# Miniprotein binders against a7ua95r516to809: the designs that were tried, part 2

Target 1, 294 residues: a7ua95r516to809
Amino acid sequence: ASLSLLSISDLVPDLQFIFFWMSNAIEILYFIQQKSPAYMQTIELMDDKAGSKESLLSATISANEEAMTILEEVIMYTFQQCVYYITKTLYVVLPGLLDCNPFGTEPSSEQCRRAAGVCVCAVCVMPEAVRRVVSVFQTTSDLLQQYQVHSEIQSQMFAYLFFFTNVSLFNQLIDKGPARGWFQRSRVLQIQASVKILLDWAKGAGHNHLAQKFFAKFCSTVTILASPPQQLSQMSWKALCAEHPSLKPVQLHRILTQYQLMAELGPLPIWQPSSEDEAYIYRTVDLLESFENH

## First folded at step 32 (miniprotein)

Design f2
Fold by ESMFold2, last read:
Structure f2 (fold): chain B 294 residues (1-294), chain A 101 residues (1-101)
Amino acid sequence: as target 1 above (294 residues)
Amino acid sequence: SPELKEIAEELRELAREFAEFLREAFELAEKLGDPELFREFLRLLAKFFRLVLEFLRLRAELKEKGDPELLKEAEKILKRAKELIEEAREILEKAREELEK
């Protein structure tokens, strides 16, 4: 059951099985693609003594198309299954990023602890909640490499995982943030630091471009919320839309409303939506993102 | 379940054998000038991977539901996969004999 698979380590045997078939199907598909054209050319160059050459060529083309179709279906199905298992674990662990404190109060070394006595200094450490998310990404990366999955498939996998992570974090923040206190200034800075750890992982793993592209909505949200009031209050609605094109009008409006509440700011005329956007700022159907937008 | 794990491992071993047979079939078809051999192995490959796809779907369902009827279906898939491998082996043996002539 899904309740028994709360850790990526419990999932590894299933992922190993699925990645084996994915990589095997990819290798065989590539082999066929490299060999079939030459073989069909051989048939075309044969003597057509009884008119059987066209029938043989047609039958061979059909068999080739059938084989490629089923291999592609196996690849697509195994990809979907990997995504299904991995995103189930991400769904469970991602909300913790919004509640954790990456700044910590523990000393960074034994010497710091001994020298400080009973005092404490804030140190940016990887909290358990961030570690759980990074572990999912790292385990996925390790398995893809272990099974020598083609780099394009690896990129597509991480594109979807980053998309899923972005949607999940954004929806949780927008939907539950007010009740959970996630819009509080100190909390936003903690969230920003946690997301930076994820972005640093993606950069180190060779996926920086994908992370920049697919985390855009959540990163824009956190960037706005983390901005100092003196700086953000100088930016018009139009300027914010231009700087953060990933945010829909209803989403930007909601983010600014929460910022205004937490910063104890009154209404700001420069944050008035354009007349064009005013029709959209209350469309709650557009507030949360769909996981099927990828 | 341990039985499902054993079936999965046997199926993986059959896949490795099939890949080797496929490579040899392509080489023999080229040497013999026999396009039918190449086409036959494409047909067997499609049948084998249809069984793999069926097994993948069934394994996912078994892990969610635990229905013992589905394990019986998995055993049938393995039996059919073994029959396909033996068919591939027989075709290769005939092709090797033809090349020796």
Scores: ipSAE 0.756, ipTM 0.917, lowest interface PAE 0.6, mean pLDDT 83
Fold by OpenDDE base, last read:
Structure f2 (fold): chain B 294 residues (1-294), chain A 101 residues (1-101)
Amino acid sequence: as target 1 above (294 residues)
Amino acid sequence: SPELKEIAEELRELAREFAEFLREAFELAEKLGDPELFREFLRLLAKFFRLVLEFLRLRAELKEKGDPELLKEAEKILKRAKELIEEAREILEKAREELEK
């Protein structure tokens, strides 16, 4: 109950604090990395007064290494803390994306209604559950830009967040989907539309490649489940494996088994795993994705 | 806490000052041909960011546990950080005086 009240807005002050130090440490580290080689070369070119040069060089190298090590520790720590806060918020809002009906007449955001009457901007027309997820990513993007965090660190941050989102959504869909009716075609189409909105946002934010890469497993699952029975029943196990290489054999087998039950198709010999894959479909430990694989 | 926010803001200002001092120290070291100046600033930088890292950890712990003793430790960190900035300022002032000779 209490976790549902955590908005990304409540974490903004903490994220601002962490991003400041992350950006500051990166800037200083970059400065040292650029200036230290020239400085060491200056020492190397000095006249050797009785071994004083070697001792000075050694002491300077040691001081430089110590400074860089601490800066890297600050960057790593701040990165970890940002990920922790953002993923905690995502954990709360992501389940709503699976339950969302994007085709429903949800009212525009109250903020846009107050300012302009009926706002028809891309964010205001989003279902509330999707808008909450997008808001987490958008707030993260805006803060990273505000503090001018290096582009590589921004890319790593979004890679991890998309990874986390994919694992969370995939595991929830596989584990709870049958019981919650998320495998019903009408619900799957709603989920597919919601994910498309998120992917469109990622594309607009410049993260299209990362989103396509890290959402591949969840998107493959949704694509299979959204397929009409007449179409999917004509696809062999081998063809499905080839079209959806992001899915493990045990995962594909589970999806097809649940699809078969839901669609009342009965046993389909064409979906029988190959002899090579038969040993893998029983590895239930590999069914759900791990958060440690990133 | 409001007190922790104040400490955090003061540390941010110290970080800005230190970044300016570091840039100036490098320029002065190049002009003077004094490699010791840069080494001294690298040592001060390392000490400063150790305090920053300690403060970051302390702040995270304070949010989780709410221990008032951690606020006292935060105040000590700020005090030590201020001392480091003053040391950096004094070193720069001496270097400026040497350049004017």
Scores: ipSAE 0.804, ipTM 0.934, lowest interface PAE 0.4, mean pLDDT 90
Fold by ESMFold2, fold request of step 35:
Structure f2 (fold): chain B 294 residues (1-294), chain A 101 residues (1-101)
Amino acid sequence: as target 1 above (294 residues)
Amino acid sequence: SPELKEIAEELRELAREFAEFLREAFELAEKLGDPELFREFLRLLAKFFRLVLEFLRLRAELKEKGDPELLKEAEKILKRAKELIEEAREILEKAREELEK
């Protein structure tokens, strides 16, 4: 009975408004940074009279710092507003990645229907849930390019969006995975395929290193869960920690415990934490990731 | 609201004008040897963007709460922004006249 959050396309007018002011403030800040030092140098070369040069220089420095400060405040505020709107959209669409079947075919696509029966998802269309997430990233990329936002700020924006995506997917998998059946092997393989599509988008968009860095925790989780029982059961705790340094001991322990339960490998612990890690495997405060920690 | 959208569009046009005034102020300050002209435009720029920041925050609050008094405040912001642009225009005109001497 309640209205859901708007899609990214419904937010484009607000994002265009915010990106306009962000890019405008950046351009003017850059202009000031490039011109003010030369101007202050010309004041220093002026003839001095009773300290007139020093007071003029001080006033010019003050005016310059004041202008730069307010421009930086506008840039930071607009950046935060963009992130707020975009992440609200991501929050709504990301859970679908955990539920979709990228191997399934849907005859609703015109191209699938024209293929006269059986359609393979890789040949016909990206799964709708994955397409919705990619659409958010692509729309953001298009807007950043449209408003010619500086590349460093574009990188900071996608670093945060990938961070947010990782935290959202990881927390939902850990928190809701047992009840939703997401730890079943066929589902994990579907999730793995969906994430690969997302990573491929990031690579094609020039953000591969950011995606590798900020998706590491979720990707490690899916890699462990996708491992065949024979292979995973033969790996020691030490080996798993070495292979997956992005996972905290409590997180790794929880993932392995869930895996053991879903694979019906009995109640006896297969993976024995090191003596160093035994102190940390029950720190439930460290289980879920925060959206706001730096 | 449609009134808020109109105010936002007017502010965008003022921003474009202000950026052009800033560039010209720097050029005139160099030609005239007038160190205070660029400084004065930096001060007007700071005032203008303080109004922009105020407007950005007010727009966000209006979308959240829908308080009709906030539209009146937005109109006041636009009026003050237009006054700053006119002040900038007058200063440039005087500087252009002085260069012609």
Scores: ipSAE 0.755, ipTM 0.918, lowest interface PAE 0.6, mean pLDDT 82
Fold by ESMFold2, last read:
Structure f2 (fold): chain B 294 residues (1-294), chain A 101 residues (1-101)
Amino acid sequence: as target 1 above (294 residues)
Amino acid sequence: SPELKEIAEELRELAREFAEFLREAFELAEKLGDPELFREFLRLLAKFFRLVLEFLRLRAELKEKGDPELLKEAEKILKRAKELIEEAREILEKAREELEK
């Protein structure tokens, strides 16, 4: 029941402590995995005249499995603790992406533009809300590299962070979007631009494949909402499902309903769900995504 | 909390020392052909990291609840970790002497 969420900079000492033990456990686990088979093979090649070979081998296997089990438990626990702290920070900063204007001119952007001449300075243009999210991802990346965490663990960490980001943004949009005016076309285009900045960060950080996979639901939602009515009204329900397989029928139905309201379109026969999907568009329990891995 | 930070730093230093001992133990076990040395260090390593896991859970609970009784348990964990490191050091020193023969 903690009521306060800390900035990522406030959490760095705790994350450094946790990453130390994670990286240390990983390194020792790797060392044991590299060395243990040779020693067990040596026991198997021993002369069995003393009658103790099987007892020694059994005891050595048991000790090896026990050591590896506890190291894996430490790795799992420290991983969970890292994602807990980091996602608490993300939870606070992510909603701002839905309200910010990435196209707006800021004093810093204006000063940088003047120094760069006619073109807008590429270094100075990033809304505060997007910067806060990027800062969480970048700080996480820097810490993982500082502690030399194995690349597979780094990938798993960012897979979870991108998953969390996708669920949080999608749920906020679906749940609060009508009341907040987030389905208005100008806002959808602003949201699309903000997400593009996050995707560009992920690509530059070497995580493009993870971002493409785990942002798919939110990106599909924004892509549909950003489509011109002339183009979208020509796409059938079946075609939309095929183009956007990450969306459940209830989710696609809700998105199209909001689109109809904003574009002032009446019911379209072409958007009628297929007979297979028709039972699913009313499954309200499936509308919002769970933060648990399904 | 300052006491917890000091305990955490001592435990980190013990971990660094144990990692050095582990690497040497594997080398000595190979040179001596002594599978008991290898097995015993695996058992000590498992015991040490069980204490580390216990400390990690305790630290998380202390930061959320602030229960001062948990500091007493953290001190017990550190004491047990120090005993394990001393046991590891003694075994390693005996193995070094055995190799010199």
Scores: ipSAE 0.756, ipTM 0.917, lowest interface PAE 0.6, mean pLDDT 84

## First folded at step 33 (miniprotein)

Design g1
Fold by OpenDDE base, fold request of step 35:
Structure g1 (fold): chain B 294 residues (1-294), chain A 101 residues (1-101)
Amino acid sequence: as target 1 above (294 residues)
Amino acid sequence: SPELKEIAEELRELAREWAEFLREAFELAEKLGDPELFREFLRLLAKFFRLVLEFLRLRAELKEKGDPELLKEAEKILKRAKELIEEAREILEKAREELEK
């Protein structure tokens, strides 16, 4: 099936299958981990019949380690598979977030139209492009809760998904933004509003800290681009670096250069990199974020 | 495929049985003071989850490639998994009988 047609709904059966095994393996692993110490103590307290106890203990330890190892492998594999399927879906829907006009009269989703009343829920008022992204995250959250996956695993999954989302959106904005007009103030404000909706969702879902952490680069970029020229032109390079520590010097320099071009501003000496940062602004390899650094 | 879904569902049922058997085996092992019982269960459990992992990988590959030979392998995995759960059941039954003596 073409990647372009893949919806989160199409992946739900696969995700349900994977989450079942993830949850089951975690539960069993936890059970073994809790019971193993007591079990080993029981063996240690047995009457030492001529070397049989040490052999039994060794054999039991080995069996325990083998069981835990395979369970951990199942957990790791299922985690990777979930991330793979979800990120594949995100890859398809995320570009729509940058092109979305949240202030436009987009017709309410067909699902909400069938209800005799205009649903004014937060999801129903979302632009379709934003709703599609939120739906991926919400479906993931709902499935994790349905299968009662351990909270730490849930946090790790959302951390990765937010990381992936940030990298994807940031790289697209930096690379394609100028050519697509995403650096235009009106477009930036639309993007900012769309991101706010996503962040509000993450806050409501209990992932506020993770969202703030992992979306920092994209949010910083959007914040700078959304700033009025009169305000941004008064901020020094050092002040901008301090206010947006998630951005590398090369990234900040690129953003400011493109902002300057878009706003038809002359060269601003106040935006000149410090002597310390001057060497780093030419490191184009560091301009785009890597998916491998997580 | 419908067949793969059926195999997957049967494996899920086996997994539920394993969770119950593991709890019971632990309780019985404590009551009997028989550490060998729990060791045998752990060994069987490890074998079962190896089969599960193989099935997970096979399912992913089948989704990508659509190779009908992979379905035959899935059936073999299910057969082996059923054999393991029956072995576990027999061990539990023997342990229950021993506790009643």
Scores: ipSAE 0.787, ipTM 0.925, lowest interface PAE 0.5, mean pLDDT 89
Fold by ESMFold2, fold request of step 35:
Structure g1 (fold): chain B 294 residues (1-294), chain A 101 residues (1-101)
Amino acid sequence: as target 1 above (294 residues)
Amino acid sequence: SPELKEIAEELRELAREWAEFLREAFELAEKLGDPELFREFLRLLAKFFRLVLEFLRLRAELKEKGDPELLKEAEKILKRAKELIEEAREILEKAREELEK
């Protein structure tokens, strides 16, 4: 009944089916794209005594466009379905990144722990909450490779998954952080460490450029929150905006307000928004991000 | 939904034939100088993948609703897909025969 409670491993059969059709449609689309222009050019070069060449060319163009259109629709639909299922699992596991303590990590497999007494496997030493997120990304990567999905489509899929991850973590931190204690400095340092593990996975998987682009908002937030008070209090609002362009004024203002409260720097505002940004720091409609902005 | 899984497997087997049929149709059309052959095959391929898209959407709906009436629609999709494959095979057989002359 509830796909939000399923692990990624429960969804593998459905994902295998969907990736099969995606890959099949991509292969056929590329064949048509490669072969049809040359064939149409051959028709254009044929002897045309009665004008039959023009009718034949027109009909061939129409059939070609119809076939490519439906193949593109299959690819788009299957992509959307994969993203839908995968992000449902991410939604369930991502909040754990904000609550976990990577410094007190236990091995995730007792068999790995039993075999060595001290686990030497990187997966076994990873905190459980981080492991669950990495498992979603790794399973997705493995399936894309298994079905030999074109690398451009693989990149587009991870771009969206990283976008979704960034938005989900940012929104939860901003919205639930005060009640959950996630703005406390010790917690922020733990969150920073957990995110570092995830970024290292993305780099090792060949997606470093996508992770750098799409995690910017959450990473900027954590970087600000992790900054020493003496250093951060010396930075102007303008300097912070320049260093963190991914943050909207209302978002930066909220982060700095929480930072000042948790660092016990008193009630007097330290960072003065520019006159232009002053109009935007209270726009609560811009505080949380939409999952549809990608 | 064991019936749905069986229909999905049969449909998947048909897909492997389409890629080979498309390559052969292109080669035969060039060798015979018959652009009508390739155009007709593209038309059949478009019909087949339109059925695949219908099946993908129907499968997603069945997983949400569990409506057994949709299973009958899935069976109709498979029947039509098989008919298209047979039509494609007949076109290729005729083209092979013409080339061997």
Scores: ipSAE 0.775, ipTM 0.927, lowest interface PAE 0.5, mean pLDDT 83
Fold by OpenDDE base, last read:
Structure g1 (fold): chain B 294 residues (1-294), chain A 101 residues (1-101)
Amino acid sequence: as target 1 above (294 residues)
Amino acid sequence: SPELKEIAEELRELAREWAEFLREAFELAEKLGDPELFREFLRLLAKFFRLVLEFLRLRAELKEKGDPELLKEAEKILKRAKELIEEAREILEKAREELEK
């Protein structure tokens, strides 16, 4: 079955099932953590009837640790399963973000067309490819809220999803971008507009700081590529490194080299790596981001 | 499968009962000054969530492999989970009776 047919809506029943158990286990774990110390203190204050107190305390501690351990395992397992299903869906829809033209008159979603008026809501004006990506994040947010998942777990979930999205988009852009024409200025401007829509969504959802942090590398790449040749050709290697600290020297060098080829610019001495960075620009292993670095 | 969905829903109902029982067990244990009550309850709770974890893994495997033998295992898990909640209920009932004395 072509992965292209998997909508986030198809995963909602599975995600609902997993989020239920995640939320339930978190609630129970929190309850035990809050009540257990007071309970242990009660045992400690009891009269020691013939050494039974120490054995009772030890047995109660052991039972508490056992219960907490299994609850933590349920939380961890459910978290991993949610991430797995959501990232699988993102993997399918993210390439569309790079191929999308946000300035095109793509038809509004069928749902908004059925409303008697042209819905000019931000979602209806959103290109279909961007809407699909935003829909994954929005559905995730809605489910986390529906099941009242603890805010820290929500933050960890979105941190990972933004990390995954950045790695996926960055690697695709660096690896396939030149061959697919994604380094052309007109195309880069489309990508920049699409990313802005996603960042605006993240800001509206209360995840602005996480989005800015985890999308930094992809945003830096797009910003460099969107820069006019007249402007970018005046920036030194050192200035570009300072402005885009999220990029490794090998990554910046690759971006500039491909930009130079695309813009038909001759060799630019000003973009020559420093002597300190020269050893690093040939580390091709560091060119693409790893999914394991989270 | 429809059968797996039914088992999943029944386990959810048991989980809701556990949350209520846990609160009550703590309150009763405090009122009675009986630390054994809470210990027994935590032990049963741990057993229940072990079954939940087993079921979660089983469900994931069943989704990937579609093995009908896994459905029988899911039914066995549900049966055990129902037995655990009944044991917890009986413990709470006894504790309530003791408090009324």
Scores: ipSAE 0.787, ipTM 0.925, lowest interface PAE 0.5, mean pLDDT 89
Fold by OpenDDE base, last read:
Structure g1 (fold): chain B 294 residues (1-294), chain A 101 residues (1-101)
Amino acid sequence: as target 1 above (294 residues)
Amino acid sequence: SPELKEIAEELRELAREWAEFLREAFELAEKLGDPELFREFLRLLAKFFRLVLEFLRLRAELKEKGDPELLKEAEKILKRAKELIEEAREILEKAREELEK
């Protein structure tokens, strides 16, 4: 199937399958972890007839470790598979977030219209491009809850998904933004509004801290680009570094350089990198974020 | 494929049975003071989840490659999984009988 046609709905059956096994393995692992100490103690309290107690204990420990190991492998594998499928879907829908106009009157989703007439839920009033992204996250959340996946695993999953989203959006904006006009103020404001909707969803879903943490680079970039020239031109390199600590010097320098070009600003000495950062602004390898750094 | 879906559902049912059996096995082992019962059960459980992992990988590969031979392997996995659950059932039945004596 072409990547372009992959909706989150198409992945639901696969995700349901994977989440079932993830949840089941977690439940069983947890049960074993809780009961094993008591069981081992029972063996320890048995009469030491004929030196068999130590061998029995060892054999039981080994069996326990074997069971836990394979359960952990199932959990890890299912986690990786979920992330793979979800990120594949995100890869398809995320570019739309940069191109969408959230201030436009886009029609509400057909699905909500059919069931209740005019659904005024927060998701239904979202621009289609934003809704598609949110739908991926919401579906993931709903499935995790449906299968009662442990909260830690949920947090880890959303951490990675937000990380992936940030890296993807950031890299696209930095790499393609100038050519696509995404650095234009009007477009930046649209992007900012779209991201705000996503962040508001994350807040409502209980993932505010994770969203703030993992979207920091993209949000910082958008914030800088959304700043009026009159305001941004008054901010020094040091001040910008301090306000946007998530950005590497090379990234900040690139953003400011592109901003300067877009806004037709003359040379701004106050944006000159510090002597300490001067060596780092030329590290183009650090310009784009890596998907492997998580 | 419909066949793969059926296999997947049957494996899910077996997984539910395993969860129930695991609880019962633990309770019986405690009542009987028989650590061997639970050890054997854990061994069978580990074998079952190895098959589950194999099936998960196989399913992913089948989705990507569409190799019909993978479906035959999935059927073998299901067969073996059913054998394991029957072994577990027999162990529990024996343990119940022992507790009633």
Scores: ipSAE 0.790, ipTM 0.925, lowest interface PAE 0.5, mean pLDDT 89

